VH-VL binders against q9vpl3. Designs and how they scored, part 231

Target 1, 224 residues: q9vpl3
Amino acid sequence: RGKINIQRPKAPHYERARVVAVTQPKYPELPKAKSCFKTRAERTQQQQENPYNEIIAREVRNWLDHSRLVAFFHLSSITADDIFRVRVQLHKQNLHLKSYGSKIIEQAVKNTRYEAIVPLFHSNHCIVFSPDPEKTAALLRIVRRVPQMVLLGGIVEETMLSRNQLVAYAQMPGLHAVQAQLVQTLSQAPGHLIQQLQAHQNSFVQVLDVHAKNQMNEETPKST

## First folded at step 8 (VH-VL)

Design ca75 (framework fv_imvotamab_arm2)
Fold by ESMFold2-Fast, scan of step 8:
Structure ca75 (fold): chain C 224 residues (1-224), chain A 120 residues (1-120), chain B 112 residues (1-112)
Amino acid sequence: as target 1 above (224 residues)
Amino acid sequence: EVQLVQSGAEVKKPGESLKISCKGSGYSFTSYWIGWVRQMPGKGLEWMGIIYPGDSYTRYSPSFQGQVTISADKSITTAYLQWSSLKASDTAMYYCARLDYGDYFGFDYWGQGTLVTVSS
Amino acid sequence: DIVMTQTPLSSPVTLGQPASISCRSSQSLVHSYGNTYLSWLQQRPGQPPRLLIYKISNRFYGVPDRFSGSGAGTDFTLKISRVEAEDVGVYYCMQATQFPYTFGGGTKVEIK
C-alpha cells in the first residue's frame, strides 16, 4: 500500500519502542518458586508441543467439507444435562452438535474457503453439522427452545449465510430445487458476510447483557 | 445405530502375518477416529494407536510403533490392524473403538473384539 | 507416560449397597484447553468395554443415574449408589489428556 507521509516528526514510533525496551522485564530466569501464572515463553512452548491442534484440525476440516449444513452458535452458560438433552434431540434429526477451541478452528480453516468464519469463535461457541440441508427448519425449531444457544449464521450448500438468510432458508417448503435457488439469491461476497455475522454477534452480546440485568432485577418477585 | 463389527477369531503360529478388520456402520465413517486397544488374557486395557479414515493419518502408542500397522479403507468403511510377523506375546483380545474430539473426547462405541491366539 | 492407579483391585459388594472406585493419575489431567479428559469404562464378563462417564462426571447414553463420577486434578472417583446384578464386571478409568492414552489397572466389582 504506497501511501505517503506528508509530515514526519522525529520518529514517534522509535521513541515509543525505546521506552518499551527500557521498561521490558529484566528477568533472565523464572522465579525459583512455582508461579500460578505461566510466562509468555512457557505458554508458547506448551502450544507448540500440543499435538492435539493438528489432530483435531483434521476432524474439523472433514466436518466442514462433508456437511451440506453448518450452523454457528454463541453458547451461554448451560448445564451438562441440558446440553445433553439438546444433543439427543438434534441427533434424532441427523444434526451433530460439536465444540472445538478457537485456535483449532483457526488452524483447520487457514488457507481454505472457510477462513472467514474465524472471528465468529472469539467467545463461547458451538457448531451444528449435518449432511442434510433440509434439516435447517428442524434445527431452528429445536434451538428456539434453547435460549442459551443463539444462531450467528451458517453455511448451506457451500454458501455462507447470515442469521436472517438462514432463517429465510428454513422457511422454504423443502423442495430441493427451490431451496438451492434461494441459497444462490441469498449468497453474499466473501468478506461482507463475516462483517454481518460479527455485527450480529456484537448485537447479541448487548441484548444478552440487558436481558441478564433484567433477570437479576425481576427474578425474585416472579418466583417459581 | 452406530455399530463396529470386527472380524472373527484367529489362531496363528509365530512368524505368520495377520490382518484383522473393524467395519463401521450407522455413522459418517470419515468424520470419526478409530482406535485399537489390546487386552491380554486376564489383564487390563492398553492403547495401541488411532487412525483418521478421512485422510489415513495415524498415531501410535510408543509401545506399538513399528510392531503393528493401522490402516483404513473408507470405500468399505473398514479399519485394519496388521502384523508382519506374530509373536506368542501377541495373544490377546483386540478391540476397535470410535473416537472424536468435538463431543466426548474419548472412546464412545466399541467393537465386539477379535481374539488372536498365537501358539506353536 | 501418565500412570493411572485404581483402588481397590476387587470390590465385593452386597446387592443394593453402594460401591466406590478410586482412580489416581501420576500427573494432573487438566488439559491446556481447560477440560479434564478422564473417562470411566465398564466391561461386563465376556463383553467389550462400554463408555459410562466422560469428562469426569458426564453420563453417556443409556447409563443409569446410579452411576456418578467426580474428582479433579489427579484424584477421581466412580460411585455406584446401589449395585445391581448387571453391574458385575471390571471398571477402568482412562485419560486422554496426553499421548499415549493410558488406562487404570481395573477394579473388579462382584457380588458377595
Scores: ipSAE 0.703, ipTM 0.844, lowest interface PAE 1.3, mean pLDDT 81
Fold by OpenDDE, second read of step 9:
Structure ca75 (fold): chain C 224 residues (1-224), chain A 120 residues (1-120), chain B 112 residues (1-112)
Amino acid sequence: as target 1 above (224 residues)
Amino acid sequence: EVQLVQSGAEVKKPGESLKISCKGSGYSFTSYWIGWVRQMPGKGLEWMGIIYPGDSYTRYSPSFQGQVTISADKSITTAYLQWSSLKASDTAMYYCARLDYGDYFGFDYWGQGTLVTVSS
Amino acid sequence: DIVMTQTPLSSPVTLGQPASISCRSSQSLVHSYGNTYLSWLQQRPGQPPRLLIYKISNRFYGVPDRFSGSGAGTDFTLKISRVEAEDVGVYYCMQATQFPYTFGGGTKVEIK
């Protein structure tokens, strides 16, 4: 069993590395006092950005903010027709497939909590949005039929999930079911505790009774 | 089902104010742009402007800038087009439409239109 | 502003025959990111406009399938493979590459 060199962990598979890089909590670097003064040049450069990009970026941001389920996919040699077919299928499930350029995504998520997703968009990618996190299973079911769509990860209820975590999430009973189970488990816990506590007490009482009976039997003089 | 339902026909006099409405339903109202399009009698379509209901960001055509006000109330999923002072030349059919951006583009859903007649 | 010019103004067509509508833009509709934002709308008499063709990844998709779009840069064409009675109306091209968004003047399709 080759000693896992903890000091030089084998570089995770490229895909895993990307997910890890995205899921690493970017601790907000203390705002280096970058003088909030966007240089006139930066403002002018931003103004020179095609108004269309701004519109799209705004849309992307809004989708991110209002979606409880966001899934990121790599597209491998997928045709526009294939994308369209998938889009229709997803739409029937209130899943919204969108494809944006990397620059648009960058603009959309700049200085937001979503900035970590930018590295996911270096190649052909698409995003699926949904207001309903319970649709995760439906999403995965649909995309499984599309080998050209490779799940990279996602955001569920404001939590970034790896591919594996997202798959696991989809297999979980609905949040309400889980909550119900949890409540049920928690509700049973006191009963079990009481039973355990009572069991010990009962055992102790039994031992004491046996001891008392034994003592009484020893003290009964054999009336010869 | 996605629907845009507009307010009823309006008959007004020059100088009067008017606010017409477009109510969206069946989709996330704050996630899609709403555009307004004018169609004068027997004429073509004219793009007036768009609004993003999520934050009420608005863009106007230069031809309509300052002539109309586009607004939205996301709480009731309604977009508005308003005039402070109507002119006879404002007589037209006004359509609201949902605009989708991204990897595809288009006004994919349209209201039924609101006919505005301005006459002395 | 980008001027959209449609030709012809009127297109009388026999039922079952194909129709073609041209839309020319005063400048290239290719966006800086390489996408072209052109759509075609159909407006039937007494009805609101309807999206007829839209682009996905620079490809045209029509609803229904008998409608097809082609073109690039400044020249675009809408084709109807087989005109049906329900196709009567005015067709508009629209560009959204640059603000303000602009429509073509419209082409009226009529049955001969």
Scores: ipSAE 0.089, ipTM 0.628, lowest interface PAE 2.5, mean pLDDT 84

Design ca76 (framework fv_imvotamab_arm2)
Fold by ESMFold2-Fast, scan of step 8:
Structure ca76 (fold): chain C 224 residues (1-224), chain A 120 residues (1-120), chain B 112 residues (1-112)
Amino acid sequence: as target 1 above (224 residues)
Amino acid sequence: EVQLVQSGAEVKKPGESLKISCKGSGYSFTSYWIGWVRQMPGKGLEWMGIIYPGDSYTRYSPSFQGQVTISADKSITTAYLQWSSLKASDTAMYYCARLDYGDYFGFDYWGQGTLVTVSS
Amino acid sequence: DIVMTQTPLSSPVTLGQPASISCRSSQSLVHSYGNTYLSWLQQRPGQPPRLLIYKISNRFSGVPDRFSGSGAGTDFTLKISRVEAEDVGVYYCMQGTQFPYTFGGGTKVEIK
C-alpha cells in the first residue's frame, strides 16, 4: 500500500505468527548455517567482516556520545513505508530512528559505561536518538501509535532508565531543573535497573520460544 | 530536507591540482558518512571512498588509494575530494552521496555532480 | 572484490509493458544472518543517480509502487510493472556487504 497505515496490528494472531516463523527459509543455506559447527568459509567470512563491523560502530558511538536521549525498542515486523512515515514524524521532533545489528552495537559499546545494554539487543530492535531530552514526551506520543515498536528502556542525560522511569520523566513539566532532579532521583541504582530490563527481556523471549516449540510439536503428527 | 550541493564544473590541465566540494544540509552532518563516486563519460559508476565527518575516518577503494584524498570540514558541513596532480583519465562526473548504516545501509541522497574535464 | 553482473545490457520496452533487470553477485551478499545489503539505483539522462530500492526489496521514499525488488544470496531482480516514459534511464545494482562497494555495469531502459 502506498498510504502509510501505522495502526497495523501489533503482531499477527498467535497462529499466524507461528506459521510465519515456521515457513521455509528464504536462503537454502540458512538451516545449515544454524548448525552448531560453522564451516571454514563461514569462519573466514566472519573474520573478514570484523573490521567492517568496527567501522560501522563509529556511527553508533557518535549517536551515543551526542544524544542526551536514547530510547531502546523491540521492533516487530513493519513495512518500509510504515517505518519511513514513523521516521518522518520523529525527525520533525529532532528524534532519529536507527537500527543496527547486535554485533555492531556490542563492538560500539565494548569497554564503555554502556556495555551493560548489550543483552537488551537481539534480532528485531531499534534505537531512537535525540540531542534534546525534552522530546521524550513527543517520542512516547508518536510511538504509542506504532504497535510494532515496544519501549524497553532508555538513557537520559547519561543515566539508564527503565520503561516506567522514562514514562515518568516524560510526564514532568518543561522546567529543566525539575527534570534534572527526577533523573538524579531515578538513577540511585543504575545496575539494578539494567538487571530488571534484562530479566524482563529474557522472560519475554522465553515465553515466545516455548510457545513456538509447542506449536511445532502439536502440528508435526498431523502431517503423516 | 536533506540536500547535498556540489561545487561547479572544472576545466584543468594535466598535472594541475584540484579540490572539489560537497556541502550537506538538512541533517546531522557528523552523524552520516559521505561517499564519492566516479562516472567516466559513457561508463558506469565506481565507488572511490567514504569519510565519516565526525572523526575524519576515511576508507578508500583500492583502485583510488593514493590517487585522491577525501577530507571534511564539519564546521561548514562540507566534504572534499582532492587531486595533487590530475591526469586526462580523471575526466569524469564526480558525485558525492550520503551513506547510512542505521537506516538504509546505502547511498540514500546524492549531490548533483561535478564535471571535471582534464585536457591539454 | 565482489563482481556485480547485470543482464540485459539494454532493455527496449513498449510503454506500459513490464521490464525486468537481473543482477548476479560473484559472492553471497548476506552480511549477517538474515540480512542482505543490495540496492538498486536509477539514473535518468543528465541526472545524478537516485536510490530506488534498498535491502533487496524495500522502496525508498518517493519511489512509485511499480518498482519492486526481489532475490536472495547471489541472484536479484528489479521489476517495473508498467514502464512509464519517465523511467527511461540506466539502472544499477550495488552491493554494500563488503569493501570495496561495487556496482553492476548498468542496464539501459528505453522506450521502443
Scores: ipSAE 0.539, ipTM 0.789, lowest interface PAE 2.2, mean pLDDT 79

Design ca77 (framework fv_imvotamab_arm2)
Fold by OpenDDE, second read of step 9:
Structure ca77 (fold): chain C 224 residues (1-224), chain A 120 residues (1-120), chain B 112 residues (1-112)
Amino acid sequence: as target 1 above (224 residues)
Amino acid sequence: EVQLVQSGAEVKKPGESLKISCKGSGYSFTSYWIGWVRQMPGKGLEWMGIIYPGDSYTRYSPSFQGQVTISADKSITTAYLQWSSLKASDTAMYYCARLDYGDYFGFDYWGQGTLVTVSS
Amino acid sequence: DIVMTQTPLSSPVTLGQPASISCRSSQSLVHSYGNTYLSWLQQRPGQPPRLLIYKISNRFSGVPDRFSGSGAGTDFTLKISRVEAEDVGVYYCMQSTQFPYTFGGGTKVEIK
């Protein structure tokens, strides 16, 4: 007789489980003792009611709305002094390092185009804001020297970029250079496009001409 | 460099109106709160209120609610503190300060102060 | 309103000696998010206040290491390990945990 494991009772047979489930007295849910754990709704309501949260959320939203470069970092065992040093360095480049709680970020970006950033904020994080997307390279240069700051991703010109994409972006020539290159490429394209279009037409005409010639050769009676 | 520059000293009579200014520079003016703090002669610091220049949202201390008006003009990165009718008891040094809620939750940069003297 | 009580009112100190200032709040300054928003400000004679310490124990930029903050809940302390002549002034604690923000009454540090 197998020792009834009292700690992990074998699940009853499916039919018995169904009968037990149906016969279990639905005791009125004891008024959930206001569990010390405020429901997400209560927490959210309390957060909304907290004037501080509103104030901070407003600030965060403003930074997001006015920044052309936003970078998200995970902070790993960084001291306040180290953060301050980095902040000063970044500030010299018109890069603004801010740290906000995850709940604040959630409140700030709720029902906005930035809602997708919420999953990035699970631990100690900081955000760097800049009005200048060209400062991406400078940002990366500075943070490379700070191993405690791990780049997670960012927003550049309203586009969400992964870490790798942000690194790639920093390596790209400036927008004007890219635009110039694009214009050059596009300016060269018409010649090729015309050639390609003409090539097809010419090919078609050649095929038609060959066909016409062949038909004419077939219709020429061999004057014996 | 972050700077807050306040308007010069004012000498007024009771009943007169006054508007003093605080100009911010060296940072994104619309991204930080500006607070006003009163310091009566030989006394401590008193929080008066704060304004968010981005949308001019304002909060007052209960003690100063209805007594003063805080405003901002983001186009010229300037915050204001104004009285409709000054009292002798309004004689004090008035400081503007930047509030950073994200990092410090306090006043990180201060103006040089504006001395307001109200005498008959 | 949260009442902030500072002691002592005046602290005469000999140059090179340590100084300690206490700040007590009428209620806990622990915010719902777990942070304690207590700051220390220094006001030198004829100057505006300057931020020294934020969130109990963090030194603001440019603040010498001789300044340190400690405490929890309702009791907070600012310490100056070695008082220098430039440290003369009035020190204020400030709470930003709850509106309205409130300051302590100030502690005047003087050189004996």
Scores: ipSAE 0.521, ipTM 0.770, lowest interface PAE 1.2, mean pLDDT 86
Fold by ESMFold2-Fast, scan of step 8:
Structure ca77 (fold): chain C 224 residues (1-224), chain A 120 residues (1-120), chain B 112 residues (1-112)
Amino acid sequence: as target 1 above (224 residues)
Amino acid sequence: EVQLVQSGAEVKKPGESLKISCKGSGYSFTSYWIGWVRQMPGKGLEWMGIIYPGDSYTRYSPSFQGQVTISADKSITTAYLQWSSLKASDTAMYYCARLDYGDYFGFDYWGQGTLVTVSS
Amino acid sequence: DIVMTQTPLSSPVTLGQPASISCRSSQSLVHSYGNTYLSWLQQRPGQPPRLLIYKISNRFSGVPDRFSGSGAGTDFTLKISRVEAEDVGVYYCMQSTQFPYTFGGGTKVEIK
């Protein structure tokens, strides 16, 4: 129950608002103040109004600082029971699945080497952390059975890797020297890697749009 | 297996100091918050505060600010709740509980509790 | 502070019958992130609290499916479809949407 009762005062409130609107002086805002961009002062005020962002950002920074493997995923609709099963399988391999809001991630990585990841989080997402980069193969094996989780890219040994590069790393034999050489080779063009990660995310969004359209007549929720 | 083990029951007189402990095991201690919750005899639960062991950041409930101190020692994976001067009104069961924002956004695992009795 | 009000104060229930507990908050628990951070805890006699439900309706690990949560905004319900002897205890709702975190007053479930 949403506290709805027959004594809803919205009709009188809207009638009063109409009268107030007529009597209130109309002062136009400065044209430059009607920008879609926020000033530093406006951003600072919004951040102070949501202290959770900075508090929770502590967790994100800690995970990034103590994980040699970080994998970014787009997350489609998934039941609590299904995601729990995935978390259990991942935990057995010392892989930790976490979900944080985009603003929290932005706060955590701002002014760090990782701030380029922020665009990956414009839609539903989750992140898997591990102190052990050799677990990349185990991670991909587990996630292969979870179609709701789509790999976008990751960070291995503090190096940004695209989806394809992370898959290649996972398929390498467990020879430390060979894996280190791959990471070094992949790290030679950071700008290109970031662009590649963004391209993969955009491609997935297009696939989701087509999928959603195909399901429209199969799912008709009570939302009218 | 995630486990929080609290120190044993305490019997104290008003004015005495006390420090009780909560030892975490089976998980990355510095990656999760520890909260403290009070339950007075025959009453409900009251949140006291939380600490992030990774950097020792604390946040207290206004009702407990200045009345208690929460701390943690990450080298022995232990969080603490302490009083400089106990009052009879501090008689209660005290629970520690693990908290995260990346999964449940709430307390998931709880310690067994430490009973603190303050009487003259 | 957000005040959490639970009803009833106590609920005597016959074994195998359903039980329902209500929790009402003094203001909306919808966070700016779009989630509602309401949890339900169970405390059996002489035991610590145990997480049952998080984010209104999600069962925690090991929690039987006879427990279900529902609600939105300021009005929430915990239901036990078939009460068993082990379900005796006090149930608390909790909000973590705003600091300070607050709990409901508790509802005692007991067998008739």
Scores: ipSAE 0.616, ipTM 0.812, lowest interface PAE 1.7, mean pLDDT 81

Design ca78 (framework fv_imvotamab_arm2)
Fold by ESMFold2-Fast, scan of step 8:
Parts: C-alpha cells; sequence; structure tokens
Structure ca78 (fold): chain C 224 residues (1-224), chain A 120 residues (1-120), chain B 112 residues (1-112)
C-alpha cells in the first residue's frame, strides 16, 4: 500500500495567525491519504543542496501527495493585504493557498512524477491545494474575482490538467466521475500537457531571445 | 493488431483464492484503460471495474467493491482480476476490455473471456 | 445508477429483412461537449462481445454498413438493414457517461 502519515497544512505565520485565529473557521479535518504518489525504485535520490529548502520541499511533496486537487496560478502584482483576504476566503472552502520559491518547488519535485510542473514557476506564482476535488468549482468562482491570479493548470485525482481541462472539470458537476476519467485519459494519451506547455514556453523564450539580440544589434552606439 | 489475451478456464472450490490475467499487445498498454465485465451463465453483461495501467488508478462498480481486486503490471502489459475467497455465485465468464475516452468512449477491443467455475 | 432498458427481449427476423432494437436510458446521455456516449455491442453465440457502434451512430472498424445507430437524449435505436445469418446473437446498448457503467438487458436476434 502506498499510504503515508497525513500531515495537516502548516498554520499561517505567527503574526498573521493571531489575526486570522479570531475570524476564520476551524481547520477541517483532512481525509486519510490514499496513495497519490507512485514511488519509482529506479530513480536516484538527488543530493541535498540546502537543508532549509529540503525541509520546506518535504512539506510541498506532502501537500502534493495528499491533495486530490492542486491548482497552479501565475500571480500578478498584488498587495499582501489583498492576497491575505483571498487566502481567508479560500480557506472557508477547504482550499489552501501556498506560495513557495521556485527553487524549493524544483527540489521538492525532482525525480518525482510532479517534475513536469517546474517550468510553470519561472515567475511569481502560487498553488492552491485541497483534499476535496469537488471544490474545483468553488475555487474558480473565488479566483474569477481576483484578476491578479491567472490559472495555468492543475492536478485533479492525480491527473495533470490544462487550464481548459480544469475549467471543464469545474463546469460539469453532475458528471464528475466520467469527467475525471476522461481528463485522466486525455492527459496521458497525447503526452503530458505541462510537457507540451514547456515546449511552447521554450519556443517563446527563443523568439524573445532572438528579438532582444536583434534589438541590441540595431542599437549600435557611435563614438563622437 | 490490438489484442487482449486472457488466461485459461479455472475450476475452483468455495473459499479458494484466484487471480486471472489479461495481456495486452499491439498498442501502448499504459495509454488505455482496461475494464472487467462479468457475464453469469445465460445472463447479460455487468461492469465490475476499470484500471488505468499508466498510474494504476482504479474504479469499481459498487456491486463489486470489496469483492475483487483489479491490478496491472505494465512491465509485462498485463491486467489482473483477483478474489481472496471465491463463492459459488462467482461462477461466470469474465471478460477484459480496452476503453478509449478520446475516440470511442466505449469498450473497443475485448479478450476472449475466462470461464470461472466455483463448485462445492 | 443510469438504467438502460432494451426492447424487445427477442427479435425473430426473416433473412434479408430489417431488424430494429430500442434502448432507453433513465437519464440523458449527453455530455457537456454535445456528444452522446451510447454504444452498441454484438455478442455472437460462444464469442466475446464486439463493439458495433459508438457515440450513437458511428460504426467501429470492420463493422458492415448494414448496421446503423440513431437517437438522441434518452431514446436510441440500432437497425440492421438486411439481416444476414452471421448477425444472430445478443445485442447490448451501453453507457459510459457515469459510474457505474451500465448495459441494457440485451436483445436476442434470431432467424425465423
Amino acid sequence: as target 1 above (224 residues)
Amino acid sequence: EVQLVQSGAEVKKPGESLKISCKGSGYSFTSYWIGWVRQMPGKGLEWMGIIYPGDSYTRYSPSFQGQVTISADKSITTAYLQWSSLKASDTAMYYCARLDYGDYFGFDYWGQGTLVTVSS
Amino acid sequence: DIVMTQTPLSSPVTLGQPASISCRSSQSLVHSYGNTYLSWLQQRPGQPPRLLIYKISNRFSGVPDRFSGSGAGTDFTLKISRVEAEDVGVYYCMQALQFPYTFGGGTKVEIK
């Protein structure tokens, strides 16, 4: 069996926790974890480069392994107060907004089935976790009112989903079981969507790099 | 060509364990679902459950949840249906079938069937 | 569960004549993308089931054009335009829209 001990989500930072504790609902009990992660014995363990990052990376892995809903967002410029309000609203729906550095996420998912998500975190980002995939619709309703959060994709029931697939999942509540199975099949058949997105991002970066170099070449400084 | 080949007929006594197999060939085994369907003598078809071999995700019919275990070994492109303790009521023909949601949304290729007879 | 009801239970037919089988679902089989996920299976005596029709009206590879499917929503029909001796068997409708997947009770096609 691939079950591991369930770890509850980390509490907010001390000063924020004191403010939130007087107003937020009590944390819901997390369901017992079913195997959300398949260990590959042939993969070599990566060398630990930073003990602090590895501790936080373990928490990221635990969130990924014990969440049946994971949504990835690009985060545009937003005030700390505004993101805090969004986090409180999400928490009422058992949705847990977390922000981790790109290096920590990379270390967490190295040599795991989640490695494909790394390219999504090249700029400001955040992740929403939940043990309850039925909350996908609630998540999208809340985020619709937060233009600074742009959905990139996610993982539902261990299946990698594009933005459009995740939106489709949320819009078909009466067909959840069939919808989840369809999405899982689609994500595996043509290759992973995130891998396709990574290829697109690499192509886009190459176009930008060529453009930048062309602009530099055109702007030749002249002496005297 | 796509082919699903099932293990041979079994004759068992109540209380015995059994594991039957379904070997896929001619396609990407990890990219397609495998379902199990029961047909009792002279009766219609009953869906038992389904597995995605790529990540071993399983889903069972409520009528069969807890009665059987479905598994797959992608290294030998084989899916399994297993009983820990057989009952006389398990006497039936068991079929495996491949399912593709991208094109057909239905069971497109079927194994030849495994006849399981449980007698006291 | 979605209940699939087939009529008739048996359909004796003269060689070369048409046969028609009806299938009714207890709720609509239309997915939000507009497709209807209704399949028809054929089982000849002593053989495994074989896919005939998927998504109401699409013939599977190798299926003769004598077989046609039609319908919408909850009412579906499988027609054999000119029954041949090899068409003897039991025909099942099936839905894969919701778990558990469910089959119709079957319709036995026989030659008179």
Scores: ipSAE 0.000, ipTM 0.393, lowest interface PAE 18.1, mean pLDDT 75

Design ca79 (framework fv_imvotamab_arm2)
Fold by ESMFold2-Fast, scan of step 8:
Structure ca79 (fold): chain C 224 residues (1-224), chain A 120 residues (1-120), chain B 112 residues (1-112)
Amino acid sequence: as target 1 above (224 residues)
Amino acid sequence: EVQLVQSGAEVKKPGESLKISCKGSGYSFTSYWIGWVRQMPGKGLEWMGIIYPGDSYTRYSPSFQGQVTISADKSITTAYLQWSSLKASDTAMYYCARLDYGDYFGFDYWGQGTLVTVSS
Amino acid sequence: DIVMTQTPLSSPVTLGQPASISCRSSQSLVHSYGNTYLSWLQQRPGQPPRLLIYKISNRFSGVPDRFSGSGAGTDFTLKISRVEAEDVGVYYCMQAIQFPYTFGGGTKVEIK
């Protein structure tokens, strides 16, 4: 292994093949050219929309369908080490932190009961899934120490809940039946769920903007 | 904590059937994909196919479509790779690997491998 | 199929020296929503592959910071800033943006 490589007679062949492969012109697409003329942009869009996204969409749908608790978060800038620490803490409570692209979320939930969540994913986001809705209190306790994660709302037992409704649900940990009744009691009328959730999201954005400006002006607010 | 444990080495004759296994533990088996990867002696890695144990959806590489069957049994958290009739060209190391798009967007944990030798 | 081409085929290095591996894809690995499904795997002699880098530049858990990934579109690089004895093995790039998923041909890192 410390010796000089003596395979030099084969190197010219490999180098030639590599150069040819790199410089080889791309072949034009000829299939179906007779049926319909398509622009390069239209061909590129068709290729991008090919169903190779189905794998990710199936994964997203499986998490949504088999999780009794789904919590949606806005995610501010956070280091890989910090998010990993949070993921480990959540995993101990059977809480699973996942991040998916906004377009794949939209594809996964389009024409399903979950379609209403799409507006939540216009900015940087993450989702926490669990098969156990009793873990809502544990979830909120853990993320309380992670200021980069801001709760937007969630789904409990297939019912969309606002931030405030999810917090109220967390305050009543215990019997599954009691928690299910509480979800029904806190549930907003179907026609108002999206509006209420968007209002909370807008309020949150406003509060973050004000808080960020106050934080910039007021350093080290804690004293005695 | 997360582990994929594969079945032991196999020595078979051409024409025989074979089913090898990959048992997952330390995670939600039905929430992650399992892929199978072949490595011929002294060669690189080839993707064979994947399965989603949650709904048994499968996708195969065109090179392996019709040559192998991938399945899973969620009750025992085990995925399988099966041949109806082995060929000498199937001699290789076979790996299973977990795939997730929500965390790491790729094959994150790998089994130890199952060596399959097909000779007369 | 997307063809993944790795250079060099082998990289003999002295301990403590840097190593660089190139990976070129025959098509762009960026999806319409901006994610790139390019990973790097390490396979030590007699062991299964191990994930090193995911989504071009993110180190997997337990991977030393001497490993770094970079690139965009069709050109990607894996760098080892100071090669250690434990880094001996074959390194593969792979893509999972299109079917079939494809691997590079591998680059063997050896100690001189």
Scores: ipSAE 0.397, ipTM 0.713, lowest interface PAE 2.7, mean pLDDT 78

Design ca8 (framework fv_imvotamab_arm2)
Fold by ESMFold2-Fast, scan of step 8:
Structure ca8 (fold): chain C 224 residues (1-224), chain A 120 residues (1-120), chain B 112 residues (1-112)
Amino acid sequence: as target 1 above (224 residues)
Amino acid sequence: EVQLVQSGAEVKKPGESLKISCKGSGYSFTGYWIGWVRQMPGKGLEWMGIIYPGDSYTRYSPSFQGQVTISADKSITTAYLQWSSLKASDTAMYYCARLDYGDYFGFDYWGQGTLVTVSS
Amino acid sequence: DIVMTQTPLSSPVTLGQPASISCRSSQSLVHSYGNTYLSWLQQRPGQPPRLLIYKISNRFSGVPDRFSGSGAGTDFTLKISRVEAEDVGVYYCMQATQFPYTFGGGTKVEIK
């Protein structure tokens, strides 16, 4: 074979590296209570074990950081062709439909004010992002034609909104000041809004279960 | 309409430096990754690396680590692939392609390609 | 690295007849997220690659329904139910389950 394979470390290089290491400036011992140092070391370990989680989380964080409109949806069974038609319609309005695994979302929102939304993503879901909150009305108009996508809530101008609050926002005139006033009013109790979003998700799951059972019961008599 | 437009064909000599470009339009540039793929004449596709334009994070194929540099300038929605010193073995078609993990988890839209010829 | 093996290397097909391409990975492509990140690309002569199928069996937009993907684990198939003149080209499977991303060697589809 003509390939040169380095299989053994060169002793001279090792000794030189060792000398350089001991002659470098000595730093004082870091406080044991310094959480940021430990979290960085833990994140480095997680990247080695699960590189995709942190890599893809960059994408999610960017969408959250640069989107003034974020809408959360429950997603029922839908064909790839149908979801792509929806994506094309949304894209024309500068609305971007994305789907990420729960672990990636958890990594992306960890240590942010949105960390409490993680439970919303334990079932089948998708998210729509836009830099333009004026497009909320267009979003709801398009999704109205897609029964497989059920609105759970969203974030407008960094404020958590329930399904009903997001619908109300969409119905406001295209005056920025009027829309900002609504967001300001709705933002008075952020903890309560997050709890409402989680409660709506749980209630929706319960409603789906009841509806599914009712559909099964009504289908059993059908035999013609 | 989503488009990736690549710079024109290049003819270079061994040892010369080169930087080729891939300009994105019709989409949120920082919402997506850009990957580079090499296709040597008459050969298959080889993944070279990816960049996230939002923070310039890069990931390279081990075969290309240290051989090329991938960069991006989000202000002009352009990604770059660069060689400090070209070799004749770098002669190939180079494609840029958009990558998203939130929809297809793969390359969805591709540039037209940049042919790089390195000969004496 | 995950090695992707495609068969056949070349598939001459009579116009209107079916074509089938196989792709086998050296390791399972099932990701811990529960998805299998296996894509199929089409490259027509002188053109850039084009996404056909993603996540094993999902057609990309604008891709005719005569294209279908199937498979699981390490064994995947791309089928063209009725080959048309525009389908001439090289087809590649690609995995994105692990870094580095790797491609199959390609299968050339030609009309007899």
Scores: ipSAE 0.547, ipTM 0.791, lowest interface PAE 1.9, mean pLDDT 80

